# VH-VL binders against Uncharacterized protein B0228.1, part 8

Target 1, 207 residues: Uncharacterized protein B0228.1, of Caenorhabditis elegans (q09220)
Amino acid sequence: AVVTPSIENHKMENASVTISKVPISHRPRGFTAGSDSKKLAVQRFKLLISDFLSDAQLSKSIDVAAVGMHKGKSMDDILDDVYTRLRRTLSTKQISELAKAQKGLVEDLDEKSAKLVKARVKRMIVYSFDPAAEQIHKYATRPSMAFALIAETINERFVGSVKDLIRDVLTPKEYDIFRKHYHPHIFKLDNIGNNTEAVRTTTHETF
Short names: E, the ipSAE of ESMFold2; O, the ipSAE of ESMFold2 at other seeds; V2, 0.75 times the mean of E and O plus 0.25 times the DockQ between their complexes.

## First folded at step 1 (VH-VL)

Design u1 (framework fv_utomilumab)
Fold by ESMFold2-Fast, scan of step 1:
Parts: structure tokens; C-alpha cells; sequence
Structure u1 (fold): chain C 207 residues (1-207), chain A 123 residues (1-123), chain B 108 residues (1-108)
């Protein structure tokens, strides 16, 4: 019989990773990449997240988020503060380029672009300031490990689907590696939490 | 030097029991899966099963489930393949092999192979 | 269950390019690995992860994998390349390792 990990409180706590619910054949083994390799993967991921923002806008977003965290605000309140600040400084070109990168060419950028920008900014904030979320993106840059670890480590604060996260952080070659280690359960984890019905649905990514 | 060293050739009669060994050295034995592969005289490679030495979890090919037992003793970095009752059809070369993991993680390729143990079962 | 099919034999002249195929349902969605086995010796990994070469394997060995077919290519084939070649894949749905039937490469 095939063993699929249950969807049950797959939260990261203090950047710790639990892999006990992943099928044994998918558990990472013998992985000892050097610190330099990990630093390069993190740097590449940060460049992918920030590619539509100027250095000044990125820096200001980080500052606003840090202040909110210091004041003990919820993640949703912090995101609203950052988005409000960025929205006043984003050009039509920046919004259009984000929409093109995420969904292809989009002519009407009103409510849809606001949703796309907010999601992208939330990922940036979550990855920059939540150590658990930072670990997810580090593991996502290691495709054969990421497959198993994402099912256990995704934070309920994450915005977007697991598929979107994988495509945002991986190179085409790394994405090819990830899909070859595909297990049907990973692609049905669009809403992470206590919902066990998601494990029953199967889905296929096409190239 | 990373290597797998197998026990020597065996000559047995049908109905006898046998256990052959595969000792790992030069690496963290519990960090890698070990597989057993059969090659009958003049024929191709057949995957029999694998073991995770860290917790002794095993997975067998359906063709070999119930025919053999795979085990490991991590204190001496050794994996075992065992038959309770040999048949003439068990005459073959038996290899152990280490599953390869690069910086991306688990790949299921075999990078290190033992030298093989020839098992001959005849009356 | 899952099966990999290889031609039983391939013949080439020295210096020519040899191509050995391995076919399986949607094999391009899996990793293909390749092993060389010379008479009386253990198999040796020559290609892993479709196209990667282990340290010590000559550059004339290359691999590809798309659709239903993986291919091992040996350019400038030498007499020393004469051997049996096996492809291998892992079936994630069953957690079983599968080998192809093997291809005997003859260098004339």
C-alpha cells in the first residue's frame, strides 16, 4: 500500500523541521551541501522575490515590517501596513511586470493587480522575518528535499499555493528535478491545515 | 575510501539456510539506503529490496517478498540478505549497493557497489 | 507493474557514436540512471539524474530523457566501452526500483 503524509498541523516551530510523516523513501539522506551553496540559493531566491521592486521600495518594506513586528502586530496588520506604503509608490509599470511574470499579460490591473502585489509582498515579508518560512525557501531551492519537507513545514500564514511557491523559487532545471520527485499528495496541498480531504484529490502539472 | 565489502562465495544444497553480508566503510552507514540486487547467470539485474540502516525499515520487490529477509546491524555497519530455505533457482550473483544522494537529496541511483557474492545451490 | 525496455544488443565500429535507448511509460517524468557492467565485474554508475556524469566517467558519455524514452549516448566509442548497459528508474507510487533488461554493446 502507498503511504501519503496526512495534512495535520504542518507548522514550522522555531525553524525546526519535522519529516516523520513523510514516506520513508522520500526522507532526505546524505545531504551535506556546504554553507556557500546554501547562501547562493538564499541570495537567488531573494533576487527572484525583489525583481519587481526597487532597492528603496524593498528597503522601506522591510523597515515597515520590522516596526510592526517590534510593536507586536499580527502578520495581517503588518502586511496591510507594508502594502499601504508600497501601493502609494508602485508605478503602473511595476504592477504590470508583476502581473506578466505571474499570470501573463494583464491589461486591467485594478483589483487583480492589488491581489497579486499583496501576495508577492506577503511572501517577501514572511520569508524575511519568519525563521520558519525562511527555512521553507531554503529547502525549496533543493528540489528532492523540498518535496518531502514542504508537506511538513509550510506555515499557515503562507499566501498562495505550494505550486506557486515552487515555481517562484526554482530555476527551470531545479523545477524539472522537483517534478521528477513528484508525489501526488504534494500538489493537493493548496490549503495547509487540518483539512484531510485535500489528500484525496490528485492533480497533474503540465509543461 | 568509500566501499562496500561482501562476504565470500557460498555453495549450498536445496533446503539449507544462508545469510550473506555487506559491510560499509568510509562513510556514515546509517545515512544511506542499501539495496540488494540479484543477477542470475547470463541474465540482467533484478532489484530485490532495500533497507534503511538507521531504523531497519525495509521495502521488498513483490517478486522477493517472503522469499528473503533483509536486515542490518548499524553497530558494525553491515547489511544482510538471508534465506530460510534455498532453492536451485536461487543460484546467482548477489550485489549490495548504496543509494546515491547529491546536494539535491535522494536520487535512488547506486553509486557504490559491493564486489558481489556468488551463491551456488546444487545437489 | 512499471517496466523498462531496452534493445538486447547494439553494435558500433570504433570511433562511431553508440545510442542505447530505454523506454517506459512517461519515463521523462522520472529520473533515468545508467550502469556499465563488464564481464566478471560489478556494475558502475556512468550517468545519474538523466544526464549527470559521476567523477571519473569520460565526457564521451552523455544522457537524455524525455517523453517515454531515455537515451545513453557514447561518442567516439572505444573498445574499452564494450559492456552490458542497464537503465534504472524509481517508481515513486510503489517505492520500487526498476532495471531495464540490459543492452550488450559490441565494438567491432
Amino acid sequence: as target 1 above (207 residues)
Amino acid sequence: EVQLVQSGAEVKKPGESLRISCKGSGYSFTSYWISWVRQMPGKGLEWMGKIDPSDSYTNYSPSFQGQVTISADKSISTAYLQWSSLKASDTAMYYCARHYYDSSGYLDAFDIWGQGTLVTVSS
Amino acid sequence: SYELTQPPSVSVSPGQTASITCSGDKLGDKYAHWYQQKPGQSPVLVIYQDSERPSGIPERFSGSNSGNTATLTISGTQAMDEADYYCQAWDSSTDYVVFGGGTKLTVL
Scores: ipSAE 0.000, ipTM 0.446, lowest interface PAE 17.0, mean pLDDT 67

Design u10 (framework fv_utomilumab; at its last look DockQ between E and O 0.04; V2 from the best seeds 0.00; counts 0 for: pae E 10.5 > 2, placed apart)
Fold by ESMFold2, look of step 2:
Structure u10 (fold): chain C 207 residues (1-207), chain A 120 residues (1-120), chain B 108 residues (1-108)
Amino acid sequence: as target 1 above (207 residues)
Amino acid sequence: EVQLVQSGAEVKKPGESLRISCKGSGYSFTEYWISWVRQMPGKGLEWMGKIYPSDSYTNYSPSFQGQVTISADKSISTAYLQWSSLKASDTAMYYCAHTEYDFLTGYDYWGQGTLVTVSS
Amino acid sequence: SYELTQPPSVSVSPGQTASITCSGDKLGDKYAHWYQQKPGQSPVLVIYQDSKRPSGIPERFSGSNSGNTATLTISGTQAMDEADYYCQAWDSSLEYVVFGGGTKLTVL
């Protein structure tokens, strides 16, 4: 994580999170950024990353992540905690959809390659969120700042960078197969702007 | 100054209904969780459940699910704990307490308690 | 469901250090909070988020939380510290609040 006083507090550069340090002595009683910031994080997550999870499931997942980040847990452990708790709440339909995606990935790749593809995707998520997690652990004076930082991190530029890393860490074949089975329902892999237009143009030309 | 003021002591008979109250002041009532905590005579603290007044989301301890109703009237900054049919085993001190965030913070303000006595 | 275990009582001489433990499965993966309750009074938060003191709580109160055990420590214990002490955490699902059974601190 990069803390630079001369940079805009609302922008993130090179996957780093820049935040304003809020003096505790000047904050109003009842700082509530957690509730409003979680709502924003949920909305941004569903728009940019995935609408597979319900608002309640995603809100709980953000809570688990925020505690882990604030306590200084590794992002690997945080993601495992989130997954462990989240799978208890998945509907039969969600479980079936995940199983179908996994089966398709294994069928189109061998079992070892499918595991490696998912591990590489997870690695890029961890790499991308490490700076935000470090900022939260070192500088958040209250757990509620973790929610604000998560919401600010989930923006079009940052998410686009993560998607680029995922594409770069996979071969074109691996990426196409992962996209075939996970995009867009489980994991949105297109950028909303240019990528959406390119996809629409391609399907039009086929017809 | 943040305050939680609870309704007065109650003496009731088994089978009667009861609603006790917890009025918050000095803060934004709808933005804090309110929990109810039971303390039986000579015993420890037991969490009963919570409410987020902004949207009336409630969650109950498994031990108290179906035994009580937790509600709030945000127009008068008041949370309630209600029994439809009291039992002698409901004799206890009942506290309300508030916290800013769900699982991240402790209960920093407590009401003075409401003693409920259910006998004969 | 999730339980927090405390010793029923702890005795200490004035000026000495008291330690009150709170045990729960993987308690160190979450926050522990501590409350003091004197006879006839409401509980008072004395430690939150494992080790932080609210405004107005003396420096002699400290806390830690690691592995399965959180500990409330009172150094230089005074007669006024005689009270019941409760630990509190959330259950493993982060949906329910759990209090420990309480510890009676006696200052002899």
Scores: ipSAE 0.006, ipTM 0.545, lowest interface PAE 10.5, mean pLDDT 81
Fold by ESMFold2-Fast, scan of step 1:
Structure u10 (fold): chain C 207 residues (1-207), chain A 120 residues (1-120), chain B 108 residues (1-108)
Amino acid sequence: as target 1 above (207 residues)
Amino acid sequence: EVQLVQSGAEVKKPGESLRISCKGSGYSFTEYWISWVRQMPGKGLEWMGKIYPSDSYTNYSPSFQGQVTISADKSISTAYLQWSSLKASDTAMYYCAHTEYDFLTGYDYWGQGTLVTVSS
Amino acid sequence: SYELTQPPSVSVSPGQTASITCSGDKLGDKYAHWYQQKPGQSPVLVIYQDSKRPSGIPERFSGSNSGNTATLTISGTQAMDEADYYCQAWDSSLEYVVFGGGTKLTVL
């Protein structure tokens, strides 16, 4: 039997090409070293992926991603840049911890672990530089909500409704209040980077 | 499992007050929205407003703001729709409807409806 | 005030595909839900979140939503599908629920 991709799957398929279509003047320019916005991005990465990665590794990952976005690279190219950088600095223990966080695997240094690390890094990049993710975090009572919404949009293997992700974090009333502060298309975002308006509003100095 | 049971049909005169009810069962009453929807004879559906019973937070359609009151009694798992002074134009079928996250889930369960007839 | 526009009626022969549209400004930026109402009965949710079916709704019901138009599609239409169909979304502020005017589906 052949399964025809849904509209959501089609949007996710286009993730890697979206940033290149945003005018260079409207792309993220990176973070000024020591700025509060960069410190916030580092803290958001820690909350989402655990504190087992050093601040230097997180800061460098953010820098590499921001530069790639400013240059109009595809998300696949940005992911490869960040992964290559992290791979060189990750210890065996850190690779194992990332693999466990994604699948519950214990000590695994093979190609399967590399794929899990790439998936995790993609979520880190999206969460840190999507203005929609920043706005979600600003109003969210729990950082996990921003991660859950972003994970749904970028994980091609995610099965389940947005309702299932949100139910763990917000009551129906809390969700209603939160929803009123965002455009509906933010919650329909199947592929981070398709929201040209959200990307346009992120302005950071390159360093 | 989830059931919404509404009060029986009402026949009223203009100027009279009225309160109709919607009793929820088979779920945690305080954790879900209840909306009220009007359907005039031979016409379509009109959303009137909703209530979150946990704290009685309400949101009304602009067309019904100040015309009706929506309330709930958590102790008996019942939501209410009230008029202080009925008009002939209030003649309609009134439905209550259940939802968790109305933006995402839609109205998955509906009461059987309460017919309200207002005539002199 | 935000409006959802539906055709007042659609007619199909048994076994044919029925298509019911719902149009509203930037409707594709919102989720559309669809309800079936048979005479003398309460509405029944047949599609939620643009394209998802509740448990118990036949596979012949499907939905889509893009741009300004949401569409409910009923393939292999049966006599039992005769009903009024309503789309539902939200106004521009996301504060108020809005229903379309309804479409009467006739299977002849």
Scores: ipSAE 0.197, ipTM 0.734, lowest interface PAE 4.2, mean pLDDT 71
Fold by ESMFold2 at other seeds, look of step 2:
Structure u10 (fold): chain C 207 residues (1-207), chain A 120 residues (1-120), chain B 108 residues (1-108)
Amino acid sequence: as target 1 above (207 residues)
Amino acid sequence: EVQLVQSGAEVKKPGESLRISCKGSGYSFTEYWISWVRQMPGKGLEWMGKIYPSDSYTNYSPSFQGQVTISADKSISTAYLQWSSLKASDTAMYYCAHTEYDFLTGYDYWGQGTLVTVSS
Amino acid sequence: SYELTQPPSVSVSPGQTASITCSGDKLGDKYAHWYQQKPGQSPVLVIYQDSKRPSGIPERFSGSNSGNTATLTISGTQAMDEADYYCQAWDSSLEYVVFGGGTKLTVL
């Protein structure tokens, strides 16, 4: 029953949570459009974040994101641009799966709480990626250079930090319900760790 | 209104140099790509290359690399296509085309074309 | 390098549906765009992002793109639709712009 009222009533406290940033020292200087940079970004997204979307849908979504980041749009605007274009390409099956997840979330929480949980998750994604988008705007003089920077940003450590932050801004009940309806089909919420076999073994020992 | 206005038709001899122009108006010139496109008489569209005027980055089709120079003067919102030594095979219509990002919106604005005729 | 192929010509009767194809390796992973060029005129964008119409383009123009093939479709074809049509995509790996060879649409 006792929750974090600062998240519900004060958006700024949620936005101030410390988030890992892409180290400049690990980014190649003078990016050149690589032969496989966008393909790498697609592969990393599917591995670490979600395999709900097709390769074609992801490839086009990354194009929209690269343009937005290059032009200095906020992550909120970028996500809206991506969704606006994606929704016209979603299959009936994909739409049904999203609707089922939303319906389940509403049934287990209620309409207002489900909306707030999704808003908090989106807020953490925006907060986490905004600094990387700013770096892409600063360093990528052309939209095509953003593909390499996007692929570098989508790595195990950074994505893992975002997943941990999502867990931290929800109550345990909210997180369990969100996970029940979205993981792993729509969002991958577990960290894969250094070795998936080692991680599974460790979890198994803890009962 | 967004417009691309190209320089007038040219009649040249082989071996002569030439620079044609494309002036943009009604938008922020440095925020958009300018591409040059050749159309030989009775033939299709051939992408020659592009420039991003903000930093003058250029990229050329392999077929045109080393054959032409693409440049821009952002102070007068003008892109250029230049030959150091024309050939008879350069006889064609040349278009400039404008886009924010050609993989998202395509070329939504085209110049009227510049006819270049190279004859002995 | 990346290439787009189109049939050199397509013929239809007035009122019928015309379909113009554009083929390229994994073209469905890219946005495809379509241009109409009438004799003596500059190209005009008629479809962008696979299926969207710019303002002023009639609803009879539509597009699709999946797998290796994009298709421009003109329903209720009119004599004024007689033109050359070009598809276009982007090779993001090399930053090349690629046009198809063009298709002459004849309305008999």
Scores: ipSAE 0.402, ipTM 0.724, lowest interface PAE 3.2, mean pLDDT 83
ESMFold2 (binder alone), look of step 2: mean pLDDT 92; pTM 0.940

Design u11 (framework fv_utomilumab)
Fold by ESMFold2-Fast, scan of step 1:
Structure u11 (fold): chain C 207 residues (1-207), chain A 125 residues (1-125), chain B 108 residues (1-108)
Amino acid sequence: as target 1 above (207 residues)
Amino acid sequence: EVQLVQSGAEVKKPGESLRISCKGSGYSFTSYWISWVRQMPGKGLEWMGKIDPSDSYTNYSPSFQGQVTISADKSISTAYLQWSSLKASDTAMYYCARYDEGSLWGDYFYGMDVWGQGTLVTVSS
Amino acid sequence: SYELTQPPSVSVSPGQTASITCSGDKLGDRYAHWYQQKPGQSPVLVIYQDDKRPSGIPERFSGSNSGNTATLTISGTQAMDEADYYCQAYDSSTAVYVFGGGTKLTVL
């Protein structure tokens, strides 16, 4: 990953990090943003569920997810379609087991909390459509990495612990590259994800 | 004015085929799922299945899988519920309803916020 | 299969608070939605996601959902509230939208 002068010269919270030359507002809506970006989104989805599924089940899940992404379906719809086909869903138990793999960073979750995890995954996947996501994906090739990022977005007031967990997985140099390219987008993702008023006005007609 | 308008009442004999319709207006038809719900006389509501009109992707309740076919024609903003061979036990009120599971930005499931007026299907000899 | 249980009927005098319950295994871990159906009419969504009101639904309608029980509460109940009420939740294991059996609210 090539460090730009903007990233190099600023504190992370103030860094001008552009992982795509095309502004988010000008990107195709849903999952129709290009085949290469869709491939990265599918790979991230695979990493999130891989610990719960056999290779054959993963292959089927990826195929269903890829079709849904191509059609611009929401991630909730895609996940529900995948799990319906396999006659199972991401349960509180499965979320708990995944959290244990992350050194107990995330406690056992109820279904509402699991729905929040799913929402954070959807927002992460949106950002994986960015051309620069290849650099991030190189350092997030395991379910543990993807889940650590989701845990940070779930716990918006959680300071430092996800960075420590990620640092345990990456070399210091790799972590520095990851931090510079993804950290600002995690903050943007949290802001967008908490914009329930904007979502409300588009999905429900009000007087 | 967001609304769903269903086709009129039907009286059929066992073994006959039937297709009923649900037409959306006043909103982006392809942006919402359409669910079909059965209500047998004097009984409660039963979810049958749903369709995404943008690509005709369907999900069925296991109880109704293979019993009915759900389809949609997005060019005329209309969803359909079809039987190849009706039975007396199909006698019921059938509702279509619009619903949004939530957006990419959140995991919020919305209820079925707009309902059709219902289509009464009577199957008797 | 996942089931939601409602009392078959609830009676209340005008101006009193009506409470309609919906019970299911760990229902508080799911979202509960509530529908009102008057005789000869289509259902109307009155509460979604446990406690939120759609536009046009009076403030006297509220909801809660915790443990195994979701509750629809109607404060200052009016004659116009007389109807059948259905709770609904999503069963993620089967991807089915499950309805309760319905509760007939009588305002006398």
Scores: ipSAE 0.000, ipTM 0.440, lowest interface PAE 15.4, mean pLDDT 65

Design u3 (framework fv_utomilumab)
Fold by ESMFold2-Fast, scan of step 1:
Structure u3 (fold): chain C 207 residues (1-207), chain A 123 residues (1-123), chain B 108 residues (1-108)
Amino acid sequence: as target 1 above (207 residues)
Amino acid sequence: EVQLVQSGAEVKKPGESLRISCKGSGYSFTSYWISWVRQMPGKGLEWMGKIDPSDSDTNYSPSFQGQVTISADKSISTAYLQWSSLKASDTAMYYCARQGDFWSGYYEYFDYWGQGTLVTVSS
Amino acid sequence: SYELTQPPSVSVSPGQTASITCSGDELGDKYAHWYQQKPGQSPVLVIYQDSKRPSGIPERFSGSNSGNTATLTISGTQAMDEADYYCQAYDSSTVGYVFGGGTKLTVL
């Protein structure tokens, strides 16, 4: 009989094969599965977000991006297509689980909080693609595999940008890069996403 | 035990409608795509299209877009392939096959296949 | 659209090594998968992702994929290996899949 490996073992094997096709010096930060015990809260949230997106939803996102890349769409257009796909498949329950993991445990999450989380997810996806796409674009031979690598990078950066202030989870060198080049705004959520403020980074602040 | 069980052979006349089925068992039906593959008598395999049973999202081969409809009912773990008006050129063996995604490790290949449904269209 | 080319037939004597090729533009940049189909039966996956064997597939089956050509190799070929073999790859332009034309393996 044919025996199928467990999903986690198989996912890691496929991710490793894909990553090995990109030279180490050209891999985006966070492409390996390494973890730091001092960042267990972030790792717990990463595990939850992996459960949040079904394998089928992630696969479809990769397929959508592959079509867009073949058609010569801009990265912004491809990201809008992916976001539209994910938005249609996200349930209020899934958004609630994501918000609970992000800022603590709540018995339930209201629709107002769900709307804020959805908006935040789109912005994090958009801003997470830019640096990763630049590195992967040169060496990815299959569009679907390039997007799989980008999706893994998004998951890592999405968790980091959602869980705590970016400055609290990045190394000093990574924070410097983020502050100057990555994103003009940082969103801060209080009380499980209830209070949302968009703050310009000091690099882009004007009177 | 993972199984895909297809409906029985069909004999039809041109212009008739038909729907054949593929029932999955022994696994989480909504966690895998179902693809349909045609094999004309004495010929090779042709991919027709696929469906994600979790949300009924479909992708079709350009050769089959508008020629057939793929659907699924996740409550009974069954996928369907349907023709509104059959042609003699639709005479073939039709297979359903299961396919995972990148993260499940079953991406891009078909690990389990149905037994096939022979469709004969003649006047 | 993307096309995969296989020889229509390959013949070997029992115990010899059979090699079945599958050619496509830059196929080495894609995963190649292989299916065995015996008369009156459904296809069976024998190699996935270029070189991996599903559980239950004999170790005499192996695969490789580089440049423009993927190869299915059957060492110590047995009469029971007589079948049609199909290669398959992903086509990003259609977000779909392409099969080769198939190779009939005869063991005489």
Scores: ipSAE 0.000, ipTM 0.439, lowest interface PAE 18.6, mean pLDDT 65

Design u4 (framework fv_utomilumab)
Fold by ESMFold2-Fast, scan of step 1:
Structure u4 (fold): chain C 207 residues (1-207), chain A 123 residues (1-123), chain B 108 residues (1-108)
Amino acid sequence: as target 1 above (207 residues)
Amino acid sequence: EVQLVQSGAEVKKPGESLRISCKGSGYSFTNYWISWVRQMPGKGLEWMGKIDPSDSYTNYSPSFQGQVTISADKSISTAYLQWSSLKASDTAMYYCAREIYDLSGYPDYFDYWGQGTLVTVSS
Amino acid sequence: SYELTQPPSVSVSPGQTASITCSGDKLGDEYAHWYQQKPGQSPVLVIYQDTKRPSGIPERFSGSNSGNTATLTISGTQAMDEADYYCQAWDSSTEVYVFGGGTKLTVL
């Protein structure tokens, strides 16, 4: 499957939802998407995605959340799971091209540098080719929708760390407004126009 | 609403081929993996393998790798379990079940089950 | 892969609390889920992700998971609860679903 079962809420039906259908009340006031601020907002979302998918050393919020979760997976385990599922969707040609590119990037580097480059490439591959990352790109100008998508791709064990990452990116005033509309549950994009609040469904709440 | 409907009981001889089916309805078939689970008479449940109907990607339990073939036809929302040559030890109830995954893509549990297909293999 | 161990049988009187355990080396790191199977019927999910109860399952059913042991608890046990109960978990190292051997609950 191009879209993993864990992100089925971002399937073809959700992909058809236009950005204009996201209610203004769901947009953080200080997290705007103007030309300069749009560039900043996109960069912030890319950093959040990268930070989430990076090792625990890049995010203290992830470390704190992980310590409190006896069933939480390490960031490496999550990256491995996503990367493995992604590779099953890739064609033989794409796999070959990725292997060649990765090899070329690490040739003539010492072991430590090669390890860092490989980790970075793995994060970039997850971001670039994961269907959820493609959906995030489409909704990057709508912070509330982008953060909902990030929350939906994260096991509930990491919901707290997502809120912490958002807090680190937003100003205290922006975060105070955002937390009133950000909820760590599955967000159904199809119903945004019907509800002033996002429709939330977790596997355990719907079923 | 959500239903998994399996094909009827089969009585076969050793060496014969067989294909049984599991048809999903009431939901988007390609959005869920379908698993096959065996239950031998008077015994417990054994997971055999699964298929993603969207691309027909399969994963098998090592115990069943090469012994059965799992396939799907998404145009008719149906998954299949097939044997090329049945053995008496294949006598069992076979269930299909819809899989749920957590938000990170981690396999989790089965929410809906088919009614089962009884396969009896005897001479 | 690891195995999930359940007692083969548990007996209780009507109205009493039944406890069915499921032990496995990875249950501290993995969710346990529980299925009820009555004679001649398909399994029915009664508890998922250690503690959560699906819609339509009576409040008498509850679950827990501590250390390497998950427990299904049925309070005020009724004759209709008589069934085989199976625990299930995922083994990430071998990429297989693991089922316990099953527990026959008798209400007499």
Scores: ipSAE 0.000, ipTM 0.440, lowest interface PAE 16.6, mean pLDDT 65

Design u5 (framework fv_utomilumab)
Fold by ESMFold2-Fast, scan of step 1:
Formats: sequence, structure tokens, C-alpha cells
Structure u5 (fold): chain C 207 residues (1-207), chain A 122 residues (1-122), chain B 108 residues (1-108)
Amino acid sequence: as target 1 above (207 residues)
Amino acid sequence: EVQLVQSGAEVKKPGESLRISCKGSGYSFSSYWISWVRQMPGKGLEWMGKIYPGDSYTNYSPSFQGQVTISADKSISTAYLQWSSLKASDTAMYYCARSEDYGDFLGAFDIWGQGTLVTVSS
Amino acid sequence: SYELTQPPSVSVSPGQTASITCSGDNLGDKYAHWYQQKPGQSPVLVIYQDSKRPSGIPERFSGSNSGNTATLTISGTQAMDEADYYCQAWDSSYDLVVFGGGTKLTVL
């Protein structure tokens, strides 16, 4: 018969008393993000964000039961109002710089028209209130994806600054609308080949 | 080089408070999770919880929720594990370990601290 | 609530292949990572994401993960491989990290 040790990890007691003597220099070095991993991250995050900010979803009337006083308004109407107020607070150059900070978020756009700048700023507003983006630190691969997509412009100070600027312009009711209508998505690396989230909805209807 | 350096061994009595530390160097501390792992004498590894130093978000194992506090000070690249009142059952080796959140290392711990031995008796 | 189960011990002769299993409900749908711990030392990552080796880990270490079982395989096992081995995964529903109970590999 094979004897099973009563304590399968007995030698770990010896490891515990001598662990502080192990040279730190003998540990393996940390790994750097590869360029190939950035390519995959861009594809995964683009699908999530592009599906979220569809023209069809932005054109839907807001459910009055879910959001109170905003009946008859679409998300695009609210984003237009927010953009207009943000424009009154910031210069054209500052708005353009803000839009540039989202390079690679959905697509790397190099535009010249005011209409394209407005569209990019609207995407930045949605990104800042997307629960997935707000809770970036809670999900696997998310900081890497944001880093790859925003070309090293994302960091805690920048994210905080963008959110503060937008929140200063946003009314409490508009904040509640964004918060309630956007559902977080968790990136699962085990689901890399499957698109099980092809359809997202901005309503809380789960039927 | 990338490393995590932990505070030295502690000998405490039941009921005492304690805070141990884990200092990162050679990498962007705010961009990696730091987890705390307990290993009781002669036993296996138990995950206690984690913190993202960039915004101090914490997540705890249900077994350790309310029993310890995990915190971090990103200005000095240091994470902490704290007990308000130690028990004899807290006697263990405590490791900190980092994990990357960029796809290739989902949930894996590539760099570990040397461990802090905590003894609670008498 | 999610649990990983490993055999408490595995014994092999030098030069033989060691196989250490890690079982969990639908583990093949998650990534499994493996750590080696020698007496007096911190754990060392030997396999990540089911089958990938970190720089500096010998080619005789390999891994697989399908169905409910992940396996760490050490070919041409050497005396220096004698250690405790731990599998690890996350419980994606709770954002929790889970370790297996550990396997003591003895080379005799």
C-alpha cells in the first residue's frame, strides 16, 4: 500500500520559518505586454464599445418608468445637451484635445470636421459612464485594453479629470440616466472566440 | 528588476493589532493587482483578497471579509494587510503577489514577496 | 464557493514523467495556473494560462486543461523538481482567486 502523508504540505512549515532568507533576485522577472496581446485587446474592447454606442440604441426613447422625468428624449438628445454645455465650459482646442485622448478607443480617427469631433466627444462621454470603463480595475485585461486603445493616455489622473469635467456639466438626473441604462460587461479570457454579447440593450428589460 | 519586498517577521499576543507591508519596485505599482495569500504552518495557499493600488479598490475572499483590512499607498508603492485584533489562528506565513491585468496573465501571480511570518501566541 | 481539488501526493522515479491533476467544475472554461514551492521559498509560477511557460522555466514542464481537469506534466523528472505544486484559477462570477490544496511531489 502507498502511504499518504498525514500532512501533504509538511515541508511548507520549514518554508515558513526560512522564507525571509530566500533571495529576491532569484524570482522570475515580470512580463511585459506584447504587441500581439494589444491587437487582441483592441478587437475585444472595440466589439464591446461599438455595440454599446450603436446609432439604433442612441435613437431609442428613454423609458419613463426607469428614468422618471425624461420621457420622449433619446440618449443622443441628452448627449447633445451635455456636449453643448461642455463646449461652453471648454475652448475648441480643449475639446479637440479631449477627443484626441480617446485615440484607439473605438477607432483611431484623424478627422477635420466639427461633426466628427462631436461624435468622438460623445463616445468619450459614454465611455466615462460605461460601468465597464468606470470599474476598469475590477476586470481582467481591462487596464491593458484601455492602455492599448488610448495609446498610453489612460491613467488615474486623466480618467479622474475626464470624469470630473463631464460630471461638472452633467445634471444629477442625466447622471442617473447614464448609470441606469448602461450595463457592465466582464471580460472573460475563456470566452475569447465566442460573441455571446452580440446584442446589448440600454433598458433594464431582461425578458 | 521587478520585485516585491515584505516587512519582517512579527511575534504578537492575541488581541494585539498588526499591519504588515509589501513594497513594489521596478514596475508601475498602480497598474497591477496586489493579492495577499495566507499559508498556515504545514498547509496550502489560501487567497485572502486583493487591491488595485491605482484606485484602492479591494476584493476579499468571503473567509477573510471583516477579519482583515487590505490597503495601499501608491505614493510609496506599498500595500498593507492589517488586523485589528489578532488570534492564535492567524499564525501563518503571509505572502503578497502581483498579477497583471492585460490578457496574457489573467489571474496569474508572476512575482511574489519573500513572505512575512506572523506568530501569535501566549 | 468554487473549489479546486488536487491529489495530496504524487511519487515518481528520477527520469519518469510526473502528472499532477487539478479538478474543478468546468475548469476547462477557465485558465489554470501552476506554482512550485520548495522548502523555505516563495511560490514560483511554472505554468500560466493552462499551457504557457514563463521565461526561465525548463521545457520539461507542460500543462493542459480541458473539461473538469487541468494537468501539470513534468517529463524526465529530476530530484530538483521535488516540491509542493499548487493549481490556481479564478471564480469569474465572484472575482475570486482559488488555489488547489497542493500536491507534494516526491522523487524517489
Scores: ipSAE 0.000, ipTM 0.438, lowest interface PAE 16.1, mean pLDDT 66

